# Designs tried in a protein design chat: miniprotein binders against Mucin-6 (MUC6). Part 16

Target 1, 185 residues: Mucin-6 (MUC6), of Homo sapiens (Human) (q6w4x9r395to579)
Amino acid sequence: GHCSLEGGSFVTTFDARPYRFHGTCTYILLQSPQLPEDGALMAVYDKSGVSHSETSLVAVVYLSRQDKIVISQDEVVTNNGEAKWLPYKTRNITVFRQTSTHLQMATSFGLELVVQLRPIFQAYVTVGPQFRGQTRGLCGNFNGDTTDDFTTSMGIAEGTASLFVDSWRAGNCPAALERETDPCS

## First folded at step 2 (miniprotein)

Design sT5
Fold by OpenDDE base, second read of step 3:
Structure sT5 (fold): chain B 185 residues (1-185), chain A 98 residues (1-98)
Amino acid sequence: as target 1 above (185 residues)
Amino acid sequence: GSAEEIRKLVEEAKKHLEEARRLFEEAKRLAEEGNLEEAERLLLESVIHLFEAIELLLEAARLAGDERLTEELYRLARELLKLIAEVIRLLEEIEREE
């Protein structure tokens, strides 16, 4: 399964359902019992411009009982608040520079994260087949059915991305906007 | 969903697709002319339109409730996603050259 966060506000789920939203919050991308130690992958979005539609991914966070790994747009990698030099390894997770513009978080439990740093901060999440049907969050449920990807944290299927996305907020943030009224705004 | 609603969604999607194509071609021309800034802008707009088209098609498929049609639309959506990726790639190239 491949989930992508691209172009600042575009998401493609594991089931290849594309959608977009504008939000300035931390969202749960991926939860799964297949992630050890209650692990979860999260995305941090922030305002990138003056308009409400100018939002972008600014960091990716892997949070577990043992680690809080943050990869920020500034190429700073931290674990539990401490800056780490690359390559960095902790238990089952390794973060390293893949290319001049890409960082990778590799794991022994079937999660891979590639973060493109430039020119646009983007993230690509790959999960192994063992995750099929066992994922939750903005990346969907990885069950091969795109129609139910907008399942909220409460297990309710939503028809709109905004409500779906809002359900996966990890904090108190403004409501997400589903679509731009003017793509040029 | 109603047939009329589906038709509207599809037609709207087609409009977005056409606009995306137009913008893409214009961006290419501009890039070739060395106007990278404007090319980048148009490519971004193109991506937006492509995404809109995909979303609308997927919604149409959902409303149709026809698995065969749904699969076809999803196939098309995947193809469009590939195009989006290409546009993004080109956008990135432009940005690197600036």
Scores: ipSAE 0.009, ipTM 0.222, lowest interface PAE 9.4, mean pLDDT 85
Fold by ESMFold2-Fast, scan of step 2:
Structure sT5 (fold): chain B 185 residues (1-185), chain A 98 residues (1-98)
Amino acid sequence: as target 1 above (185 residues)
Amino acid sequence: GSAEEIRKLVEEAKKHLEEARRLFEEAKRLAEEGNLEEAERLLLESVIHLFEAIELLLEAARLAGDERLTEELYRLARELLKLIAEVIRLLEEIEREE
């Protein structure tokens, strides 16, 4: 399955449901029992302009008991707080430059992340078939039904993106006051 | 979105960027002359134009999606970030002067 974070604020779930939101926090993109060592993929969003309506992706984080890999829009890759030069390889994860504008994180457990650095920071998540019906987070539940893609962290299916996104705030983020906003005229 | 809509957004963003640059250059000259109040006023106008340009470019990106982004969009975003850094630096200098 494929999930994408594009255009600063646009998300398409594994079941191909598109939505947009504006937030200034770290959000859980993907949690699954199929990820080893309690792994999770997360996205960091921050303000992109003067308007209250605009936020954008600034970093992607893969966190497990063994690793905390951060790929940021400034093209720095860290693991457990230490900067790494590419290609960077661990036992189960390799981060390398796929093209002049793209980085890839390949794993042995069926998760692949491609990050576009330029012209706009964007992320693309691919998961193998073993993840079907086994995912939770902003990328949806990957069960082939788009009507419950907005399943909150409490297991409740919402009809709109607002409460869904808020439920996937990660940890103790003090500024994570997610709000639906209209485009400025 | 349509290619024509994206083109219009990009052209409007360029207009705002050029106006912001003009205002910044004038503010810099006024600050050198010791006219800090007028310099600050023009810097605030420059900032408004910079963020208008950013919003227009973000709207163009949302309409185009990743596959349709142009090298021009990237170039404009980098120029906006450079000018923002210069504006912040001059505002800090003015603040130090009171």
Scores: ipSAE 0.000, ipTM 0.063, lowest interface PAE 24.9, mean pLDDT 75

Design sT6
Fold by OpenDDE base, second read of step 3:
Formats: C-alpha cells, sequence, structure tokens
Structure sT6 (fold): chain B 185 residues (1-185), chain A 98 residues (1-98)
C-alpha cells in the first residue's frame, strides 16, 4: 500500500483515493496494530506563507512508546527532541538520506517512509501486505475499497474529506477545509 | 447528481489538464536547454494540476447516475494518474542527471 502527501494539500490513500484538504494541525496518517509499541505516523500541517488559505506539510512524525521521530521540512531529524545525524538508527528504525532531495525512514516491521525535501516537502508512505485492512487515519484503511476510505476515527463513514480529516486531528486545531483554493492560486 | 454540476466539474478538470500539459511541455523545453531546476519546478506544478483534475473527475464520477458516464470519468482519471507517473519518471531522470 502506498499513501502520498503531495503538493501541500493532496493526499492519496493506500487504496489510491485522492483527495485534498486545507488544515493546520497534526493529523494521524497511519495507525495499525501492525505497528509495534503503539506506533503511529502523523503529519504536521501549517500555513505555507504563500497565501492565507494555503497549507503545507511541514513535518512527519513517527510516534511510539519508545520513539518520537520528527522529520521536518528544514531537514532536521529528531528523536525524543534530540537532533540526530544521519544515518540514524534506533532499534528497528533507520533514517537516512536516500538522495540529495529525499530522506527515508526504513523499518523492520513493514513501514517505509520517503520524504521529499524539495521543491515541495512531500511524504510517501509504504506499508507491507500485512497491513491490509488494518490501517486507519488519513491514509485510509487499505482494504482495496476507495469508497470507505473516509472512515473517521470513530468508525463513521463520511462523504466529505473535511469531516474525515478533522476526525484524525491529534490536537485542538481549526477545522479543515476541502479544496478551498486552486493549487496554484 | 446534477448534470450541470458534473459538466462544471469536468470543464474545470479540463482546464487543469490543459495547464498541466502546458507546464509539462515548457518543462521539457527547459530541460533540453539544461535548466533542470526550473524544469523540475514546472513538472511538480504540472503534477498538482493533474491531481486536481483527477479529484474533480472522481467527484464527477461520484455524482454521475449513469454507469457508463461513471466508468468513462473513472477511466479518464486513471489516464491522468498514468500521466502523473510519467511526469514523476521524468522528475526522477532529472534528479539522476543532477
Amino acid sequence: as target 1 above (185 residues)
Amino acid sequence: GSAEEIRKLVEEAKKHLEEARRLFEEAKRLAEEGNLEEAERLLEESVLHLWEAIILLLEAARLAGDERLTEELLRLAEELIKLILEVRRLLEEIEREE
């Protein structure tokens, strides 16, 4: 399964359902029993500064009972608040520079994260087949059905992205908007 | 769904597709000229327009009550996804050359 966060506001779920939202919060991208130690992948969105309505991905966070790995748009990688030099390895997670423009977080448990640093900060999440039907969050449920990808944290199917996305907020943030502006406006 | 609403979505999608195409062609020219940085930027922007078009087409497909129309719109969306993949391939090639 491949989930992508692109262009600051676009998301493509594991089931290949694309949608767009504008929000400035931390959101749960991926939760799964297949992630060890209550692991979860999260995305941090903020205002892009280009326009008042534009939002962009500014960081990706992997949070577990043992680690809080943050990959930020400024290429700083931290674990539990401490800056780490690359390549960085902690137990079953390795963060390294894949290319001049890409960082990768590799794991032994079937999660891969590629972060594109430029020209746009973007993230690509890959999970193994063992995750099928066992994922939740903005990346969807990875069950091969796009129609139920907008399932909220409470298990309710939503028709719009905004309500779906809002349900996966990790904090108290403003409500998300669906396709508020043109991608280039 | 409303036929008029579907038409609007499709027309908007077409506009994004046209812009994506324009950007793509310009990027190709720039790349040939050796301006890889700007080419890359334009290709990324092209992808954004393609995704927007896809989203709009998918929305139109959802609104369509006719199975044939739905399938056609979905097919178009799929074709645009293929275009995105092609653009991404080009981006990768540019990156390898840098």
Scores: ipSAE 0.014, ipTM 0.279, lowest interface PAE 8.5, mean pLDDT 88
Fold by ESMFold2-Fast, scan of step 2:
Structure sT6 (fold): chain B 185 residues (1-185), chain A 98 residues (1-98)
Amino acid sequence: as target 1 above (185 residues)
Amino acid sequence: GSAEEIRKLVEEAKKHLEEARRLFEEAKRLAEEGNLEEAERLLEESVLHLWEAIILLLEAARLAGDERLTEELLRLAEELIKLILEVRRLLEEIEREE
């Protein structure tokens, strides 16, 4: 299955349900028992330019008990707060430059992430068949039925994107990521 | 049925892609002739048509009951996003010249 984060705040779920949202925080993109060490993929969104209503993807985070890998739009890759030179390899994860504008995070557990850095920061998530029916988050539940793709963190299927997205808001946003500040904040 | 609706969505997406490519080629010609303002306008219009095509392909993917077809439609949408990247690179270059 494929899930994409594109055009700023556009998401297409693993079951191919497209939706858009406005948000300025960290959201759980993918959680699954198939991810080792209580792993989760998260997406960080922030204000895009000076427009009050525009938001865009600014970083993707893979978090587990062992790793906190952050790939940001400023082309910095960190793990557990330390900057890493590419290619960066752990036991189960390799991050490398696929092209001059694309980074890839390959894993041994059936998750693959491709991040487009320039000129538009976008992310593409691929998961193997073992994830079918076993995913939660903004990318949907991957059960072959688009009618319940907006299943909230409380397990309730919603008909609209807004309540669904809000339910997957992660708590504390990563302090290491650069954010555009609002002068009135 | 769903197959007929998917076909219509894909056909409409192709028309938007065709218009986007036409506008892109015209914009390149105008930029080379020094008409940067009109080139910029056409490139912006091209991007809008590419986004319409992407939205239609994603809607078609949502209606598809076959995983293989869904993955193919999503891959086509990803290819169009790469085209937007190319259009925006040219747009940025024109903006630097202005």
Scores: ipSAE 0.000, ipTM 0.112, lowest interface PAE 16.7, mean pLDDT 74

Design sT7
Fold by ESMFold2-Fast, scan of step 2:
Structure sT7 (fold): chain B 185 residues (1-185), chain A 98 residues (1-98)
Amino acid sequence: as target 1 above (185 residues)
Amino acid sequence: GSAEEIRKLVEEAKKHLEEARRLFEEAKRLAEEGNLEEAERLLTESVLHLLEAIFLLREAARLAGDERLTEELWRLAEELLKLIIEVERLLEEIEREE
């Protein structure tokens, strides 16, 4: 399955459900028992640096008991707060420059992340088949049914993207702005 | 009803596509003048409008279902794809020159 964060504020879930939101916080993209050491993939959104969107993706974070890998739009990669030169390798994770404008985080546990640095910071998440039906977060539940992709952190299916997104906030941030074009689900 | 919702989504997608094309043409002119930084900025704006149009058309298709896709939706998808290809090519040329 594939999940994408594009154009600053657009998300397409693993079940191919697209939506948009106007939030400024750190959000959980992906939690799964398939991720080792209580791992989670997160996305940081801030005030837009691009003219169309009100908010934009500024960093992607992989957090586990052992690692806090941050890949930011200014091309800085850190782990546990320390800047790392590429290629950077841990036991199960390798971060490297795939092209002049793309960084890749490859893992041994079925998760791959590609970030586009320029002209717009964007992220693409790929997970193996072992993740089917076992994901939670902004990327959806990967169960083949788009009608429940807006399942909140408390397990409730919501009709609007804003309530869904707000439920997956990882920090003490204000609630996301309500969106007029939110799809009904 | 859903038909009115589909119409609104399609109408909004058309507006974004029109803005994306305008921005692309302006960016192309700036790139020809050697102003690569401003050209890239406008192409970035064009891409954002294209992504909005894609989102709106996907929502329209989801509401309509495959059997209800009209010739208008197919034509918009074709026009959108053509512009995406042109924008990608110009972005690649600018990146190559930097």
Scores: ipSAE 0.000, ipTM 0.237, lowest interface PAE 15.8, mean pLDDT 73
Fold by OpenDDE base, second read of step 3:
Structure sT7 (fold): chain B 185 residues (1-185), chain A 98 residues (1-98)
Amino acid sequence: as target 1 above (185 residues)
Amino acid sequence: GSAEEIRKLVEEAKKHLEEARRLFEEAKRLAEEGNLEEAERLLTESVLHLLEAIFLLREAARLAGDERLTEELWRLAEELLKLIIEVERLLEEIEREE
């Protein structure tokens, strides 16, 4: 399964459901019992540019009982608040520079994360087949059905991306907008 | 989904592609002139348009309900991704020159 966070507002779920949203919060991208130690992948969005409608991905966070790995747009990688030099390895997770513009978090449990740093901070999540039907969050449920990807944290199917996205907020943040303003507008 | 809706999405995607190309070419010219900052800005904007086009094509693919058409639309999206990579490569080159 491949999930992508692109352009600051575009998401493509594991089931290849594309949607867009405008939000400035931390959101749960991926929860699964297949992630060890209550692991979860999260995305941090913040305002970008002049317009209130302009938002961008500014960090990706992997949070477990043991680690809080943050990959930020400024290329800083931290674990539990401490800056780490790359390549960085902790138990079954390795973070390393893949290319001049890409960082990768590799794991032994079937999760791969590629973070593109430039020109736009973007994230690409890959999970193994063992995750099928066992994922939750903005990346969807990975069950091969695009129509039920907008399932909220409470297990309710939503018709709009905004309500779906809002349900996966990790904090108290403003409500998300379903559609981003055209940058050419 | 309806054929008309798919067509609209594809046409909109094409518009974004054209704009991306325009910006890309302008950026190249500016870079050649030594205006690297503006070139970089335009290249970034170009990427955003390409991403929009990709999004629209993927949405069209979702609505297609036809496997062949779906695959074709995804293929087109993939081709656009390749263009993004090219743009990004140029951005990197510009950055190295700065």
Scores: ipSAE 0.492, ipTM 0.792, lowest interface PAE 0.9, mean pLDDT 91

Design sT8
Fold by OpenDDE base, second read of step 3:
Structure sT8 (fold): chain B 185 residues (1-185), chain A 98 residues (1-98)
Amino acid sequence: as target 1 above (185 residues)
Amino acid sequence: GSAEEIRKLVEEAKKHLEEARRLFEEAKRLAEEGNLEEAERLLFESVLHLIEAIRLLMEAARLAGDERLTEELERLAIELLKLIYEVLRLLEEIEREE
């Protein structure tokens, strides 16, 4: 399964459903029992550009009981608040500089994260087949059905992205705004 | 995207995967022999090849509009993930023994 966060506010789920939203919050991208130690992948969005309606991904966070790994747009990688030099390894997670523009987080439990640093901060999430039907969050449920990807944190299927996205907020933030998918995004 | 370009990317990724596997097996042997330092070095090199393979596959996927190619890319991605798992597992074991 491949989930992408692109163009500042564009998401493609594991089931390949594209949608767009504008929000300035931390959102749960991926939760799964397949992630050890109550692990979760999160995305941090903030205001970007001149327009107040413009938002962009500014950081990706992997949070577990043991680690809080933050990859930010300024290329700083931290774990539990401490800056780490790359390559960085903690137990079953390794963070590498893949290229001058890409960082990668590899894991021993079937999660892979690639972060494009420039020109646009973007993230690409890959999960192994063991995650099928066992994921939740903005990346969807990875069950091969795009029609149920907008399942909220409460298990309710929503028809709009905004309500779906809002349900996966990790904090108290403003409501997200939905926008139509633009193929040029 | 060009199908030929995608195929080239996939083939290149496969080469990196093969190299990663080779290095992994060598590292494993070295580790079993007690040469943990060299084993670790090779494991890291293996991971680098895996990273490159993944990068290439991602690029291929970006260009791909064909379902068959997509399936192949997914298959390869799974294989890469498995290898990454093994590499990281071995690294962890080495670290525990040191």
Scores: ipSAE 0.007, ipTM 0.221, lowest interface PAE 9.5, mean pLDDT 85
Fold by ESMFold2-Fast, scan of step 2:
Structure sT8 (fold): chain B 185 residues (1-185), chain A 98 residues (1-98)
Amino acid sequence: as target 1 above (185 residues)
Amino acid sequence: GSAEEIRKLVEEAKKHLEEARRLFEEAKRLAEEGNLEEAERLLFESVLHLIEAIRLLMEAARLAGDERLTEELERLAIELLKLIYEVLRLLEEIEREE
């Protein structure tokens, strides 16, 4: 299955449902028992500066008990807070520069991440068939049914993206519904 | 990579761009008429077409093998990104009015 984070604020789930949101937080993109050592893929969103209310993807994080790999729009790759030169390899993960504008994180456990650095920061997540019906987060539940794609962290299927997205906040940061209104109006 | 594959990717990107432009113009008309729900739906569709066009252009750039062609395709992708921001500006205005 494929999940994409594109155009700064758009997400297409593993079941091919597209949606858009605004937020200034780290969000759980993918959690699954198929990820080793309590692994999770996360996405960091922040204000873009292009329009008054626009927010965009600024970093992708893979977090497990062993690793905290951060790939940022500034083309910096860190693990556990330390900058790494590419190609960078751990036991089960390799991060390398595929082209001058693209980085790839390949894993041994059925997860692959491709990050486009320029002209716009975007992320593409691929998971193997073992993940079917076993994913949670912004990328959806990968069960072949789009009617429950907005399943919150509490297991409730929502009709709108806002409550769904807010339920997947990873840090102690403002909810989308609690953030400041348009400062130009 | 082959020249023919690059040509096909660029042509597909152009089709997505033309559809995005059509949807954007129709959405502006609907927004002017006060039909915000339909305008929002068309703006959303317009951005999805632009995202796909950028994806195709960047795939063509990866296959190019020629640095100058790669730079030109990336420059075209940047122009489409600017169009995405124009579409998003109207979408955010409509979201505030709802």
Scores: ipSAE 0.032, ipTM 0.473, lowest interface PAE 7.5, mean pLDDT 79

Design sT9
Fold by ESMFold2-Fast, scan of step 2:
Structure sT9 (fold): chain B 185 residues (1-185), chain A 98 residues (1-98)
Amino acid sequence: as target 1 above (185 residues)
Amino acid sequence: GSAEEIEKLVLEAWKHLIEALRLFEEAKRLAEEGNLEEAERLLKESVKHLDEAIRLLKEAARLAGDERLTELLRELAEILELLIERVRRLLEEIEREE
């Protein structure tokens, strides 16, 4: 199954449902019992340029009980807060430079991540057939039905991307439907 | 409270609407492929989901107490009633082709 995060604000789910959103938070892209050590793939979105109306992908995170691998738009790769030289290899995960503009995270458990660093920071997630019907998060449920791709963290199928995206926030961040109003001077 | 109940009703109505639209699109595909019997079956299921969505929206409108929200929910229910008419017209076309 393939999920993509492109153009700063566009997502295409494993079941090929496209949507876009604007948020400034860490969001869960993929959770699955197929991921070892309670693993999860997450995406960090932040404000883009001087405009406060646009947001873009700024980092991708793989978090498990053993690892916190962060790949940022600054071309820095860290694990548990420590910068790593590529290629970086653990028991089940290898991060390496695929091309001058692309990094790849390969795993032994059926997950592959390709990150485009330039000209625009983008991510591409590939999962093996064992993940079918066993994924949760922004990339959808990978069950062959696009109508329930907006299934929230509480198991409710939503008709709008905003409610869906808000349910997959990781941490205490503003809702995608709401922004903090600018304080008056 | 009533706001929580209204939210639940609107959310359930939305789920029924999305399923109705999915069934409608699949029925159109099947009709194009010449599978008129299966298309008719899916269209009838689509109507059931639209009816339930309308029922839930009307119930939410009764609880709303906010005049603007009540009017918006009523308008949405009327739009869904028009969608049911379109589905019924498509069923009539399929029956004529059989």
Scores: ipSAE 0.000, ipTM 0.054, lowest interface PAE 26.9, mean pLDDT 72
Fold by OpenDDE base, second read of step 3:
Structure sT9 (fold): chain B 185 residues (1-185), chain A 98 residues (1-98)
Amino acid sequence: as target 1 above (185 residues)
Amino acid sequence: GSAEEIEKLVLEAWKHLIEALRLFEEAKRLAEEGNLEEAERLLKESVKHLDEAIRLLKEAARLAGDERLTELLRELAEILELLIERVRRLLEEIEREE
């Protein structure tokens, strides 16, 4: 399954459902029992301009009981708040520079993250087949059905992205705005 | 072993690592262009460089007398091994699509 966060506000789920939102919060991208130590992948969005519709991804966070790995747009990688030099390894997670513009977080448990730093901060999440039907968050449920991807944290299927996205907020933030999806923009 | 010898090994390993990364980038470009065959070739070549780097780093670790230095070298080698594994997985996926 491949989930992408592109263009600042575009998301494509594991089931290949594209949608767009504007929010300035931290959102849960991926939760799964397949992630060890209550692991979760999260995305941090912030304002990128004056308008409320000008939002962009500014960091990706992997949070578990033992680690809080943050990959930020300024290429700083931290674990539990401490800056780490690349390549960095902690147990079953390795963060390294893939290219001059890409960082990668590799894991032993079937999660891969590629972060494009420039020109636009973007993230690509890949999960193994063992995750099928066992994922939740903004990346969807990876069950091959796009119609139920907008399932909220409470297990309610939504018809629009806004309520869906809001349900996956990791903090107290303003409501997300929904806009027409164009993953190529 | 001497510090000079260790340094030499590390520098050689670094050279291979840099080449591997170059090949990764080129492979990526080719893949984006739809040339999976050539991309695969380059990825395989990159693995060879990574393998050599690992070999050199392990040798350096063997020669190192300082515990901290030995550990750093070992850890780096381990990271590269993980990287190779990821590349191999990627290669498998490419082959499945072909």
Scores: ipSAE 0.000, ipTM 0.184, lowest interface PAE 14.1, mean pLDDT 88

Design sV1 (from a5 with Q9L E12I E16F R19E E23L A62Y N66R A69L E73A Q76I)
Fold by ESMFold2-Fast, scan of step 2:
Structure sV1 (fold): chain B 185 residues (1-185), chain A 83 residues (1-83)
Amino acid sequence: as target 1 above (185 residues)
Amino acid sequence: DLREEFIKLVEIAIRFLEELLKLLEEKLGKDHPLVQEVKRLVEEVKRLFEEAKRTNDPTLLYEAARLALRALALLIEALREAG
């Protein structure tokens, strides 16, 4: 399955459901029992530089009990706060430069991440068939049914992206902004 | 010679990084967590640069240059906040 984070704030889930959101936080993209050492893939969003209400992807994080690998839009790769030179290899993970504009994180456990650095920071997540029906987070549940792709962290299927995205916040940042424009108020 | 020119540019960047790190140490103290973090980053740039020189790998040299430029940006931001 394939999940994509494109155009700053657009997401397409593993079941191919597209959506967009506006938030400035770290969000859980993918959590699964298939990830070793309580691993999780997370995305960091911040305000867009030229737009007063748009947000954009600024970093992708792989977090486990042993590692906190951060790949930022400024092309710095760190693990547990220390900058790493590429190719960077651990027992199960290799981060390397795939092209002049793309980094790749390859793993031994069926997860692959490709990050586009320029012209716009974007991420592409690929998971093997063993992840089917065993994923949680912004990339959806990978069960072949797009109807329940907005399943919150509490297990409730939502009809809108806003409550879904807010439920997958990691850390203590403010909730994603709901745009309330009522010309009849 | 392009290779020699790239090596010179990265050397200049590393020397400037070391100078800015010394200034940050003077403002915040050597034991400050931010100083220690930047010091590790500068050391990683140096390691990558030395590896690039040993292996004659242009990709590693390019990565050293990119990391050095990012380290410079982070140091400048840290110095603004400290100052």
Scores: ipSAE 0.000, ipTM 0.076, lowest interface PAE 23.1, mean pLDDT 73

Design sV10 (from a5 with E11I E18F K22L E25D Q36E K39Y E43V K46L E50L)
Fold by ESMFold2-Fast, scan of step 2:
Structure sV10 (fold): chain B 185 residues (1-185), chain A 83 residues (1-83)
Amino acid sequence: as target 1 above (185 residues)
Amino acid sequence: DLREEFIKQVIEAIRELFRLLLELDEKLGKDHPLVEEVYRLVVEVLRLFLEAKRTNDPTLLAEAANLAARALELLQEALREAG
């Protein structure tokens, strides 16, 4: 299934429900028991300069017990706070430049992320069939029914995007934008 | 760069297509045949645009732009008739 983050503030869920939202925080795109080491995919949004109602995607984060991979609109890739030269390979994840304007994160566990860097930062998430009915977050529940795609983190189906989006905020949004080095680990 | 200006125009068109598609979905509902048809066109525009960027192919970029223009015309007409 495919989920996309496009045009700065548009999301299309795995069940192909499109919506627009406004937010200046880190949001959970995808959580699933199918992701290893308690993995989650997250999106970081910030204000656009055009109007109060416009926000834009500025980074995508893959977080697990082993990794904190950040891909930013500045074309910088970090893992656990350290900048990485591409191609960057771990045991289960490879990040590489697919084209002059696209980066890809390929995994061994059925998740693929493609990020367009220029001229607009956009993200495309692909998951294998094992994720069907096993996802939660902004990308929806991947159950073939669009009417419950706005299921909040509390398990409540909402009729509007605003409450749905707010429920998937990650705890400390400003801290999530910072890159850090942990030389002690 | 003329190509960069053209790419910017295609991106603005895609952005407008998503805005209008969301408006049509709100009026008619996701399962409506017109919403499904326009969604398929928007996805195809995006596919062609991404492939044009990947291959640096100006022909595919032109195809994406032409399809985007057609999709925009259809969306505007559908929204007018969905009133």
Scores: ipSAE 0.000, ipTM 0.101, lowest interface PAE 20.5, mean pLDDT 68

